# Designs tried in a protein design chat: VHH binders against Metal-independent phosphoserine phosphatase (IPSP). Part 3

Target 1, 238 residues: Metal-independent phosphoserine phosphatase (IPSP), of Arabidopsis thaliana (Mouse-ear cress) (f4ki56)
Amino acid sequence: MGHEWIDAEREFKWSEDVKVESEVTEIVLVRHGETTWNAAGRIQGQIESDLNEVGLKQAVAIAERLGKEERPVAVYSSDLKRAKDTALMIAKTCFCPEVIEVPDLKERHVGSLQGLYWKEGAEKEPEAYSAFFSSQNDLEIPGGGESFDQLADRSMDALEQIAKKHKGERVIVVTHGGVLRAIYLRITQASSAGKLLNASVNVVHLRDQKWIIDSWSDVSHLSSVGFLQRGFDGDAKP

## First folded at step 12 (VHH; from u4 with V102I)

Design v1
Fold by OpenDDE, fold request of step 13:
Structure v1 (fold): chain B 238 residues (1-238), chain A 126 residues (1-126)
Amino acid sequence: as target 1 above (238 residues)
Amino acid sequence: EVQLVESGGGVVQPGGSLRLSCAASGFTFSDYAMYWYRQAAGIERELIASIYRGGSTNYVDSVKGRFTISRDNSENTMYLQMNSLRAEDTGLYYCAKERWRIYDSTGKTLEKFDYWGQGTLVTVSS
């Protein structure tokens, strides 16, 4: 009665570890070009302003840079003119037929500080000025301004929705200094986002539901155009 | 299919209160910021309140301090508590999720990505 040892050759089906190459979503975050108000040191917030001559040149420089890189599938912008104008230039150069406007990408509403010069803010609107630089993230700026948390929440929501729509793709997002700062701080949990210059290019990646800063505050494309050295720094008193 | 159903509208006297509801379906409600709009007769629809995923809220100045937007993700429902109602608050109230706009290279609006319900009518009258 021969015990047929059924050599169960365990076919180790080498499960081809389909290295699901984690699809990386790339968001190129761009701060709009220089405006007349930026040059003047005037606080814009959500007030409309135009790109100045330098800003227009910066927009072109950004567009040229990005035009030499991987073609984006879409260009997004805040609903503020200075961002839209920058975005339109980029879209044209990158052969994107349209710009998608996302209102939640607009600059921080800074309440009664809007329209003032940075140099006079502390004197003319001390409470608003204090609120703006406060470490209390839920503190709203007097005069109808947003808290940092409000800014950050809407900014991140917009960013995440864009990423969700373009999983594994490259997109351009034109926005503002406050939004960029908020995004940076939420992603990195750092104490400061550093200076954010007009026309800066900032690259973030989404991989496996995690945001990573790939590059930040890149202005290498502005070498021939020029830029304001002060930039936007919401973390320190101007 | 995305569905938004507004309810809770009615006729109230000035100074009165109403609570509007927006029942959402067809999408992951908790993944989206939500918005309340209103449209008065002869006036363009306006954003009046926003609630984001993190719980932050924004209001237009005209309703600030009087209206409160909130959400219950477990019920896929957004609310608008309206207190101290005024005649100027009269209108159709809509809830929405995305509010993106598409422009062509010339700046011309091509499409609006707004998801709206049928609206609920709020009438504030003495």
Scores: ipSAE 0.868, ipTM 0.935, lowest interface PAE 0.5, mean pLDDT 90
Fold by OpenDDE, look of step 12:
Structure v1 (fold): chain B 238 residues (1-238), chain A 126 residues (1-126)
Amino acid sequence: as target 1 above (238 residues)
Amino acid sequence: EVQLVESGGGVVQPGGSLRLSCAASGFTFSDYAMYWYRQAAGIERELIASIYRGGSTNYVDSVKGRFTISRDNSENTMYLQMNSLRAEDTGLYYCAKERWRIYDSTGKTLEKFDYWGQGTLVTVSS
């Protein structure tokens, strides 16, 4: 009576790993509109300055553009007035009920350069000027300024915190040229971020814990308003 | 629930030293920048030190060279080493994990989005 060992080859059907399409978080990074100081070629850093007439028009243009796109779930801004004013315009147009202020999104403290004109910076504050354009990322700008690493670390932390809160969502972040530059360089590891103009729209995506630049330095919405060709370029000597 | 517990405060003479600790729980400590605030009597609470995930630190001018912020992610603890203490350093010291503010569409403040502990008292007195 031969015991037929029924080899039940249980065909382990490898369930097709449903590739859960990783949710993409979209952050639209906006540089604030033109200020009086921007127009004058004056170094602002963390000093307060107001949007000028052109800046206000730029803010409207940004808002109109973004208002035609997917509605953001939130609008974030640095605590500097020029960014906040831009953000408030965007929030209103996009029907966001509130703006969330994030101090770590403020412009780079540039030490003794603050308040000077770019034209005179090298002459009046040569050490600070040299530090600002230095390739040494841990070099603090004299006069209480931040190093690039300090700027980049706080900027990226803020960005990451925002992304974490809004996983798979679209948000707007209004900030500054130095912050945008820092974010770009940290994400891409490139040698330069290029020119960052006032009112530029920049789109980054977070997917599977990886940041991707979708679009950068877009000013197509300013065709009717005009813009300064001189943008923030932290990589090039003015 | 996010919890922050400050400790290490006390009474010291001018020129003395203290080390404050902030024990964090209820969130992934290593994923967040952390901050020290202080509040003197009759004065608004002020940020005095920041430490970011990348290791960078920032200080207000009044404490630069005297205070050192640090963190131990393995222990979920942040520290503030305070040296060369002055009378003006007297106050309640708080640790925080966020420093956001919420405004309405008109720019009016709606809410402060800060996580704070109960604070630890530092008294610098001769």
Scores: ipSAE 0.849, ipTM 0.927, lowest interface PAE 0.5, mean pLDDT 91
Fold by ESMFold2, fold request of step 13:
Structure v1 (fold): chain B 238 residues (1-238), chain A 126 residues (1-126)
Amino acid sequence: as target 1 above (238 residues)
Amino acid sequence: EVQLVESGGGVVQPGGSLRLSCAASGFTFSDYAMYWYRQAAGIERELIASIYRGGSTNYVDSVKGRFTISRDNSENTMYLQMNSLRAEDTGLYYCAKERWRIYDSTGKTLEKFDYWGQGTLVTVSS
C-alpha cells in the first residue's frame, strides 16, 4: 500500500463529505423599481408610493433577466406595494405563481422624515435628520422611527428564516434600500454599503452557516431602461 | 408540532399591571423572532410588540413605554409585562412565531402562514 493511495482515499472521503455538506443557498435580493416619490426625491420610509413608468419598465427588465437565469423556487417580498408589485412581475416571468409576503422586510420607518423631501430634512426635522445619519446604531428616529439595530435585527431574522426554508435552493427577495444596507453591513461588518439602486440585483450565499456576498448593487440589466443615479445612500453624512 | 400557549390574562383595574407568558414548544425557540398581538372586539389582530434574535424590540406607539416584551430562551418562554393598563388594552392577547402570507401572481391572498397561540384574555375595567 503506497503513500499516494492513502492520500487519495483521505482526500476522496473529505471531498465527498465537504461536497455533501457544502450546499449553497442563493438569495437574490432586489430593490424595488423606481417610484413617483423616488423620482421626486421624497422620503418614503413606510409610506406607500407606486412604481412610476420607469419603475414598471425596470420591473420588466429585472424579471426578464431573472427569467433567463436558473429558475428560483420562490419569490418573497415586503408587504409594501412597491416591493410587492416588483415581486409579482418577477414571479410571473419566472413561473412562480405565488409571492410570499414577509412584513419584516418592509422599509425602515424613518419617523418624522417620512413625506419630506430629502433637501428639506435638515431644516424641517433636524433631530430626525441627524438620527437617520447617526452612527449610533440604537438611536430611534424621532416620530416613531426605527433605530438601525431595530431595522437590521428584523431584516437579518427574515433573511435567516427564508434561508432555513430553502437549503441548497435559489430564491428571489424583493425589498428596500434600507433593508439591503442593513443586511450588507451585518454580513460584512463594513462601514459602508454604497448606493443601493432601484431594481438592483444583490446576491448573497449561505454555505455552512456562513453568509457570503456574491455580488452587490448590480444594475447591468438596466442599460436601456435607466435608473436614478443617486440611489439609496444611507452612508452620506450631512 | 409547533405549540404556543399564552397565560397570565385576567381582570384588572385601569392603571394596573399584568404579566403575560407564552410557553413555546415544537421548534428551536432561540432561532426565531417572536411577536405579541392584541385583538379587541370586532377588529383584526394587531401586532403590538416584537422581539428579535439580535436583542432588538419594537412596539406600536399605543403601548410603547408601558409594555415590555422579553424572552427566556432557557425556558422557551416569551413574556409581556403590561403596566399602566388602560381600557383600550382590553382584548385577547396572542403570541406568534411567524407573520407570512402568500399572494398569487395577480396579487390575491391565497393563505396565511401564521402560527398563533390560543390567546389569553385581558380585561381592563372599573
Scores: ipSAE 0.655, ipTM 0.855, lowest interface PAE 1.5, mean pLDDT 86
Fold by ESMFold2, look of step 12:
Structure v1 (fold): chain B 238 residues (1-238), chain A 126 residues (1-126)
Amino acid sequence: as target 1 above (238 residues)
Amino acid sequence: EVQLVESGGGVVQPGGSLRLSCAASGFTFSDYAMYWYRQAAGIERELIASIYRGGSTNYVDSVKGRFTISRDNSENTMYLQMNSLRAEDTGLYYCAKERWRIYDSTGKTLEKFDYWGQGTLVTVSS
C-alpha cells in the first residue's frame, strides 16, 4: 500500500508547459563596431570601411559579454567586412564554429550620398539627402539607393529565414544601423527607432509567429571602451 | 529536393527583349525571397535582381529600368522580363532561392547554402 507514488501525467504536463517557453527563438542583433568612416562622420552605406582601433576593442567587449551569456548555436553577419570582422570576434569567443554570411543584412544603399561626409551631403547631393530623410517609404535614394521599403523588406525576410532555421534557439546576428532601424520600425510600427549606436546589442524574440522586442540599443558593455554618441539613423542629423 | 529550372534564353539583337522563367519545386515558394544572377564569361556570378515576400524588388544599376523581376506564387514561378537588351547583358542567367555562405572563424568559406538552377543562356549580338 505504498504512499509514495509518481504522477507521470502531471509531471509531463508541467514539463510540456516549460517546453512551450523554450520554443521562443532569441535573436541577438548587433551593430558592428566603430569604423574609420564612422569616426570621420563619413557616409558608408555599402562602401567598405575597416573597424578602427576603438571598433576592435568594442568587438572584444561585445564578444566577452555574449560569451558570458547562453552560448548561441550560430553567428550570422552581413557580407560587409565591418560586420564580418565583428562577427568573427564573437564566434571565436563564444566557441561557435559556424559563421553565416547573409547578403540581405547588408547596410542600406544610400545612393549618391555614399562616400560623402554628412556635413556636405545637403549641399553636394540635395535630392539624395532629402530622399534619405523623407517620410516617403517607397522613395528610392538617387544614385541607385534603396527606399525604406526595399531595405525593410529584405531585412525582415532575412530575419524570418534565420528564425525559421532556429526555432527555440539563440543566435547572434551582426548587421548595421539602417537594418536595425528597419527591423525595429517593422516590428513596433513606431515613428522612430532612436540612435543605433556602434556595437549596441538589440534583442528580439519570435514566439508563435509574433516578433517581440526584448531589449534595444544596449551599450552597457561599452562603459570602459566607449562609443560614438552620433551614428546612422533617420534623424535630421547623424 | 529543391529544384530550380531556368528557361527562356536565346539569341537576340541589341534593343530586343526576352522573358526568362524560373520554375521552382521542393520547397514552400511563397516563404522565400528569390533572386536572378547572371554570369559573363570569366566573371563571377553577379546578382542583378531580387524580389522579396513583401513585394519589394531591387535591381543593380546596369539593369534598372530595363529589367523587371516578378513572381507568381500560385505557379511557383519567378520571371525576369528583359527589355532594351545590350551586348553587356550576354551571359548565363541563374535563379536562386538562398544566397548564404558559411565560413569558419578564420573567414574561409566552408560551404555554400546557395541553390542554383542549370542556367539559361542569353546572347545579345550586334
Scores: ipSAE 0.692, ipTM 0.855, lowest interface PAE 1.1, mean pLDDT 86
Fold by ESMFold2, fold request of step 13:
Structure v1 (fold): chain B 238 residues (1-238), chain A 126 residues (1-126)
Amino acid sequence: as target 1 above (238 residues)
Amino acid sequence: EVQLVESGGGVVQPGGSLRLSCAASGFTFSDYAMYWYRQAAGIERELIASIYRGGSTNYVDSVKGRFTISRDNSENTMYLQMNSLRAEDTGLYYCAKERWRIYDSTGKTLEKFDYWGQGTLVTVSS
């Protein structure tokens, strides 16, 4: 940039009311559109399930919204098809010819729960069900599943790496409810992230090495196409 | 200039142990998740272990409980302790700092490798 060398004769001064200008990296996090298994109440984890007709319309709605905003310099996705398909729609509309696949942004492996309906989880896989909703962050879910710490560590590492490549720029990242929850909780240190809705827009900023939530769970672009109200909810249960 | 150098491979009997090292330079090592891959003859490279900045680790099922990934940020070095080695563990072992791939507007994935060295050969043979 043209600010690397400051001429000694060109000192600038700050007034008390002048805001300090700093570079802000803006990452627009998107939960993929609705899938067939979302609509059925089936637990996906890392099992593939396709966007359904609603999910495809949601991807169009997201892409149209983001196409009216400042153009992103890149579009990222997890390696799961539902996220890639959503990201592809966004990339086409925002004129980004390539999508960057980031495997560490894939949904949480939820072990023996994968493939079950949520309503049958507690009965069929009580240990895995309890582990998924546990507040013990290092507890792995039976059946090869990840602990919260494993998920959150890989999610934040991926987020940090993306931000590092795009200082002062705007990018779109398509991922999953569990990943979004982990990011939110790590940035805010809260105990709850609330519901993460399909096709929601969630904006974070990195400024002066500090992550800030700019907005969260925005579905204003979905007023006509709709969305599942139950969303993803991974918070601990009584 | 990013450089990753694997070492510690060799010939070992089934049931034996080896410790691999990955020496890193040219980047801020502590800022990155690190990964071990292996490649058997005639097969594409596969991820086998990950270690993240927060200390969490992940393993593929075939090595979980037998292999341990670790790192020393002060020495810019990652390790893989391999115990109870089996014939199917034979192959070239690589370390990497990124796992990103690119795909085009049709959804076709372009190949992008995360490793930067010649690897270190592990041969499990009686």
Scores: ipSAE 0.671, ipTM 0.851, lowest interface PAE 1.3, mean pLDDT 86

Design v1
Fold by OpenDDE, fold request of step 13:
Structure v1 (fold): chain B 238 residues (1-238), chain A 126 residues (1-126)
Amino acid sequence: as target 1 above (238 residues)
Amino acid sequence: EVQLVESGGGVVQPGGSLRLSCAASGFTFSDYAMYWYRQAAGIERELIASIYRGGSTNYVDSVKGRFTISRDNSENTMYLQMNSLRAEDTGLYYCAKERWRIYDSTGKTLEKFDYWGQGTLVTVSS
């Protein structure tokens, strides 16, 4: 009566559920600190302006916040001074040895509106003012300004190029209200991006070739410094 | 290796036309915005036209209405149609796929990260 020991070799099929953890690319989009022109309600566009005292403090606050978070592998900035100065502060605090300038991240050229005050734009440059707030995305702003499509295309191209270079990594990008608005609208296809505040932190993720907004217009780090309440709102007339 | 080869330059009279071409290889052409630059004698290289993936184009004011940038992704080629040429358009024309700059922590420029071809010479002369 031969006891056939059925060696039940339980093939522990370690189903290596290779959770293909889809690599997430994180881009922290930062609007530059407050400028003298922001405080005055003056339309900057691509005109150079300096951070004011509040803006400098805001830049420090951003840097401090980000310095407590995961270290970015790179810091990018538009070629405009107000963004670059903000980026340099961030880079220093986050121990990034360099800032990479990306011209396509610069603010929207707003044509003849540049240099005007928002409150006077409709009166002094009615066509340009109308074009800026137009729902026609291919309409160029008179005076050499960009259409929304032009802005959005270059902004998204820049964003995508950065993401491609830093797949699965965290990077900081310092840019402007118009660019942020464009990116938001392209990603979400929403009707509005809301108010974009100076020194706001905006986090987007790229996963499986899809952009997702993780957080938007966060100014929690500015509690001690303050911020302009009106922000940038390209979706609403001032 | 990234290669950009410009062609189509030559001597033309004021008011004339030229069509420049940029043949691209060594990268996925359709994934990049492309740019035309020019450099006149004694002057820094300047961006004159951009074409983005979405089809939008940008021009510097000096060439608006006269120059047209276009691309054929199937041929990995970018073009610049130049009409109503002026003496001030004389220069070396370059194709580029990137135009980023690297600064150190002090704000000093360390490196310009531009991919350029050899350029093609455009001479507008009576």
Scores: ipSAE 0.879, ipTM 0.937, lowest interface PAE 0.5, mean pLDDT 91

## First folded at step 13 (VHH; from v1 with L110V)

Design w5
Fold by ESMFold2, look of step 15:
Formats: C-alpha cells, structure tokens, sequence
Structure w5 (fold): chain B 238 residues (1-238), chain A 126 residues (1-126)
C-alpha cells in the first residue's frame, strides 16, 4: 500500500495507544506482611501487632517485586503500624519519599473478638463470632465492631478517592485482609473473595468508571520467603 | 475554595439536645465521605462520627447511641444530632471532608489537606 495508507495506519495506532494508557488507573493493593498475631492465629482487627521476622522479609520481597515494575506515583497505607511499616519498605524501594496515611483503609473493627485466638472465638464470644461470619451485611459485631456494610462503604470510598487523584496513573495501597475482601466483593458481586494471604499483591484497574480485577491474591514473590496458608478468609465457617 | 461552615452550637444542660450543621461548598459534596470532629480544651481534635457515600455511619464509642450523623446531598449539608448530652461533650465541633495524613521514614505525620472552619461551640453545663 502507498505512503498515505501507512501514515493513516500509524496515526490510528498512536491515538489508540495513548488513549488506552492515559485512561486506566492501576491500583496495586497489598496485604501487609505477617505479624506475630497472624502467626499465632490471634484476631487483630484494629489492635496493633508488629510485623514478625517473616513479615519483614515479606515486605522486602514485595518491595523488590514492585521496584522491578513500573514506578508508582504514590504509596498509600492504612494508619495501622503493620501496614505503615510494609508501605515504608515499598516506598523506599520505589523512590516515593512520602506515604499517604488513609485511616478509612484500617482493618475491620471486629468487636469483642479482638485479642482472642480464632480457635476460641466461638466459645468465648459466640454472638460476635456468629456476627463476623454472618451473611447479614448490616449486622454490627458486638463490642463496637463494624458490620460488613460499614467496612465496605469506607473501603470503597477510600479506594475511589485515591483513584480520583490518580487518573491514568499507578499507585500502591497497603491495607488488610478484611478491606481487600470487601473491595473484591463490592467490585465483583461474587459470593467469595477466597483467601487473602499476607503480603499478597492484588491488582485492580479503573477504566471508564468501571472497576476491573486484573489479578488477585498473587504470592509468586514469596516462594523463598514463605507465607501462612491460612490467610484471611472471611468466607470460612466454624 | 473548599469551605466548611459549622453552626448550631450553644449552651445546654446535661441530658439536653443540639443539632449541628455543616454547610459545604467548593466541591462535589455527594462524592465525599464526611466527618465530625470535636476538640475539648487542651486535647487534640478527636474524630467522633463519619458518614459515607453508601449511607453507612461510624461512631466513636463515647457517642454511639446518643449522636446521629446524617447528610442531605441536595442541600450540601451534613448534620450531627446530639442527644443525651454530657459535660464531657463540651468542646468545639468541626466538620471535615478528608482525613489523610502524610508520613516518611522520620515518623513525622502531618495532615495532607486542612479544610477546617472556625467550628461551633457546644457547652454542656449545669
């Protein structure tokens, strides 16, 4: 074909490439590294627990993986220390001098369950235990705990406000298993989010005001470090 | 150009009620979660209630069951209905649309956006 046809072909490809790249917001959601209470099977909720030795190595592994990928323009975290510490490791490796703390990305308050071991929850706090696993989305967990709707509304609001500031850009968000589950279920309308593993990478895209799950619960960076097989599984039953 | 204007404060006896208003302008009100804070003398501002776009609300334990946050998106206004007021509820009440902070490896944390108004004073006194 002639020169004119070649020029038209190049213009077509150029405009489509530019449009696609500038219209997609990529949010890389990370569950914080393993904590001492994760390893012990102890329910944290909004109680602080530090990253353990494995969790610190997981944070390094996440940071190394993300440092090899396209550099994010910002790093966000919940206000809980385990998420902030994981996010600082990522920010260091990705050359982000500051981390943005987003309190609405805090883990679910799980009421009277907080501080208990999972294995004793049903016996010691049967009403709170039942509420945590209930399919009733507006049921608050006894002891000041949040309903699923309360968690999901604040999680999605936070996610959408982050995306609004980053149209066409890539950002990292470090948060918690309950928050990730809520986001997944609200985006997909599925009945289950599967297990949310410590230090997992979960990628969502916003394009044309629609959320798309690109990948979920990816732990391929943890093959040598390891991870707890339990993960967070709000879909499990007693 | 973001403006938040609190009103409805006053003096009330213990057990009384007040309704606070937060008039918002300079942004698309319905796109944001909204928050009430209070500040007692000598104390840092404390989040007390939040309301999200989906309609869910959260409260700090000290006000749960006594305070009700609500919003009217057609009026760009958020409200705080305060019932069964106690002396410890005395303070300046502020509304906010964002709660983000920034931090770095030094550990210093600062608010990223500060859209605080003058607040509205609530005094609960015998």
Amino acid sequence: as target 1 above (238 residues)
Amino acid sequence: EVQLVESGGGVVQPGGSLRLSCAASGFTFSDYAMYWYRQAAGIERELIASIYRGGSTNYVDSVKGRFTISRDNSENTMYLQMNSLRAEDTGLYYCAKERWRIYDSTGKTVEKFDYWGQGTLVTVSS
Scores: ipSAE 0.731, ipTM 0.878, lowest interface PAE 0.9, mean pLDDT 87
Fold by OpenDDE, look of step 15:
Structure w5 (fold): chain B 238 residues (1-238), chain A 126 residues (1-126)
Amino acid sequence: as target 1 above (238 residues)
Amino acid sequence: EVQLVESGGGVVQPGGSLRLSCAASGFTFSDYAMYWYRQAAGIERELIASIYRGGSTNYVDSVKGRFTISRDNSENTMYLQMNSLRAEDTGLYYCAKERWRIYDSTGKTVEKFDYWGQGTLVTVSS
């Protein structure tokens, strides 16, 4: 089944569909496949980086897994290429006609850290590095970066909008480690989200206006492909 | 060896302007955020301006709108354009590169060590 992409120049606007509140809404949150920069330990933020060979294989593995499950009614993705490419594979396999790009699902803008290696961040951009790992959630990362609160707000907004549009339905959302972390922490109010691995499948449910984590950081579908063990952990310094 | 050499200080009247320079050597200048500090007599050294690798900048409120930090990576030089100088701007101005930083469990900086130049004196007096 063919798929269509939203024109990159098209501004995303949420539709105001009124649906009857029904049973459990299921959002399958997917972290994009491994990129060249992930493998290198390079900080991406909102900088574009392509899936590497492993990432492409991971995307296929995700698609195959999800293709064997209940068919989603829609596939959403951040507008970053690494997420879109992952989403495209999923949409194709799940017979979704299009991937809906949502800018608010983009990775955290991490300011002056973008483009650096994690190992050198503290040295070359110490203030930004400190801000990134700070427990102060309203602290913006120097160099035009977002605070955790800003990230969490837009991420949750996107999640809520998607859930509202698809009450009682199953949808796939392809996004990034920072977004997933933010969503997890907002939902659970936990102190840590744990490791968020590339190509991980994360399932959340909305029931009676309450979010529940059904499964988190599941990479069981990657047994034949492999994955980076370090994953993304915004709660721990590298 | 990291070397930072400040220049451009002098005596100016209130409302006047100065341009400070910091010549950097001993490291890849373009790869690092750089900072201007100042120290007035009897007062602790304070951070007044920051310029990051990408060229973005940050200022303390007391100098915002009056001071401009910039860098020329091709010349390994950082600048501080100071306009509308005030008596309270008087002090020794330092160029700095951070060497290391210690974080607590929350990611907050608790200690840091910087490379400093010898400083250049700015005196604003009528």
Scores: ipSAE 0.067, ipTM 0.566, lowest interface PAE 2.3, mean pLDDT 89

## First folded at step 15 (VHH; from u5 with S56T)

Design x6
Fold by OpenDDE, look of step 15:
Structure x6 (fold): chain B 238 residues (1-238), chain A 126 residues (1-126)
Amino acid sequence: as target 1 above (238 residues)
Amino acid sequence: EVQLVESGGGVVQPGGSLRLSCAASGFTFSDYAMYWYRQAAGIERELIASIYRGGTTNYVDSVKGRFTISRDNSENTMYLQMNSLRAEDTGLYYCAKERWRVYDSTGKTVEKFDYWGQGTLVTVSS
């Protein structure tokens, strides 16, 4: 009576729960360093202005910070010089051989306000000034300026395109206060983005087609360099 | 493969109108902002109109009030309605879905990431 040892090969179905760890895309959004016009309280918009001495030092500080973090796969920048110069510093330190220029990341065209001082804007260009601070997002600023919706659409489109190209990767994007504000408000649907400081580091994550703000307006790397306290606040009248 | 095919160009008198079309394929059209460029003889190609996913549009000053950019996502087609045409509007008109540029550490432009069609010729002549 031969005991047939039924070798119960327990097929351990290793259910490889391939936890498809949702690939997180990290975009480090950087506001460019301080410009001469920022220091003077002059409205730049899309007018070219150079980084001042503080701005250059800030750019270095940003680069040093980011250089100690995970290496980005790419550095993007608006086509405005103040952003490009900041981006070039970052790219160099992060061993990125090139910067990718994205025109849709440029600062808001603010129409007839461009070139004025914030303190004089209400007096000299009251309509444009009112439009800029208006809650009406589709209102274009007189003098060829953009509405907030125009700014937000192009900014988000650029951000989305960058994210699509770099799914699950880390990238640096150098841009401007208005763009950052727009991105923040579109992502969070908040009423305010708060103060956006020159040379601030802002980290957003894309996971499962959802944007999340990880950190915002971080200037911890500027302790030795300094920064303008007023920052950019499009939600508050100066 | 990304394909952009412009059409609708022709010869018109000053003050006339044309409607350009850009047929897109090889990508999800609705997921991209789209752009119209033009290039006059001896002049660099210039952006003239943009339409974003959210529906907003932008124009350069020279065409503002005369040109209208629009899109039909169901047809994967972008349009440019051109009214009150002027001699200076003469040129090759291009459709694009991307307008990025690459520059090196010296700030020099090294490469362009533009997706262009072959263009359509617009001639405004009396």
Scores: ipSAE 0.853, ipTM 0.926, lowest interface PAE 0.5, mean pLDDT 91
Fold by ESMFold2, look of step 15:
Structure x6 (fold): chain B 238 residues (1-238), chain A 126 residues (1-126)
Amino acid sequence: as target 1 above (238 residues)
Amino acid sequence: EVQLVESGGGVVQPGGSLRLSCAASGFTFSDYAMYWYRQAAGIERELIASIYRGGTTNYVDSVKGRFTISRDNSENTMYLQMNSLRAEDTGLYYCAKERWRVYDSTGKTVEKFDYWGQGTLVTVSS
């Protein structure tokens, strides 16, 4: 079967006269731009930290990229300010005057680790530090923190609820490294999601009730702005 | 039409127990995370407990260890078992199937819920 492509300089038309019906929901997942605590190596969890100058420029770069792609019908975010601010920049450029705030997309509560620098976590909160890196999926992090299963259940439920409202459509969702890791691991059943970079674009598709990773940890839009190389790495060993 | 009907509220002394129910209809109950909220006089509704399709639960600190959220998908019903009740637990209790909000560049946020029940009143007498 021959294909015809349409581009700015040439027109190609599809040669097949029968098409198979399909419906693809595309969800573009974005990790918020860099924050002051990201730059300092400080553990945020659900504690607020503002986008820094780099993070704001990253939000502009994401918005410019997405504004050149197929227009989304809606923009969603977690309820944490760093995600909301990134999402507002995207929504402005993509002509979505409002953002839908989804509290279940907020970052993992990491208990007694919140507010510490990563360098001091193992010494000051060894039990919480060990729990964060544990492979025990139902282990809650001391200090009111969430287990991996708690995070992953709410992350996947939020993703599924968004998809239900947007069958066959394209939407943007701004969230966090822990949430992205949980989504990746639940969709793929892999043992690692790799590093989740600030302002990365991560695309998933839902077709025929099946989730498919289309692309992951894409930072191609950040070549002039830059990004922190260390990223989120929840797979590191204690 | 989506309907959520709360029941089981009443007057109870401190230290007592109540079990609230949320009967759901008009949607596929098992497809949704479900939530309990409460509203004390003069205060905005606050989320107190969540239950997700995968079976995990979350609670705000003020109720953790005292309240238990559960669901029975075969009865399309969610429950809130409330033990060791305190005067500050007094309020109107609501169930919800969504807890989204909407905001814009002005910073104003508003609730974006598809549906609330009418609530069930819990009064803990001191």
Scores: ipSAE 0.731, ipTM 0.875, lowest interface PAE 0.9, mean pLDDT 87

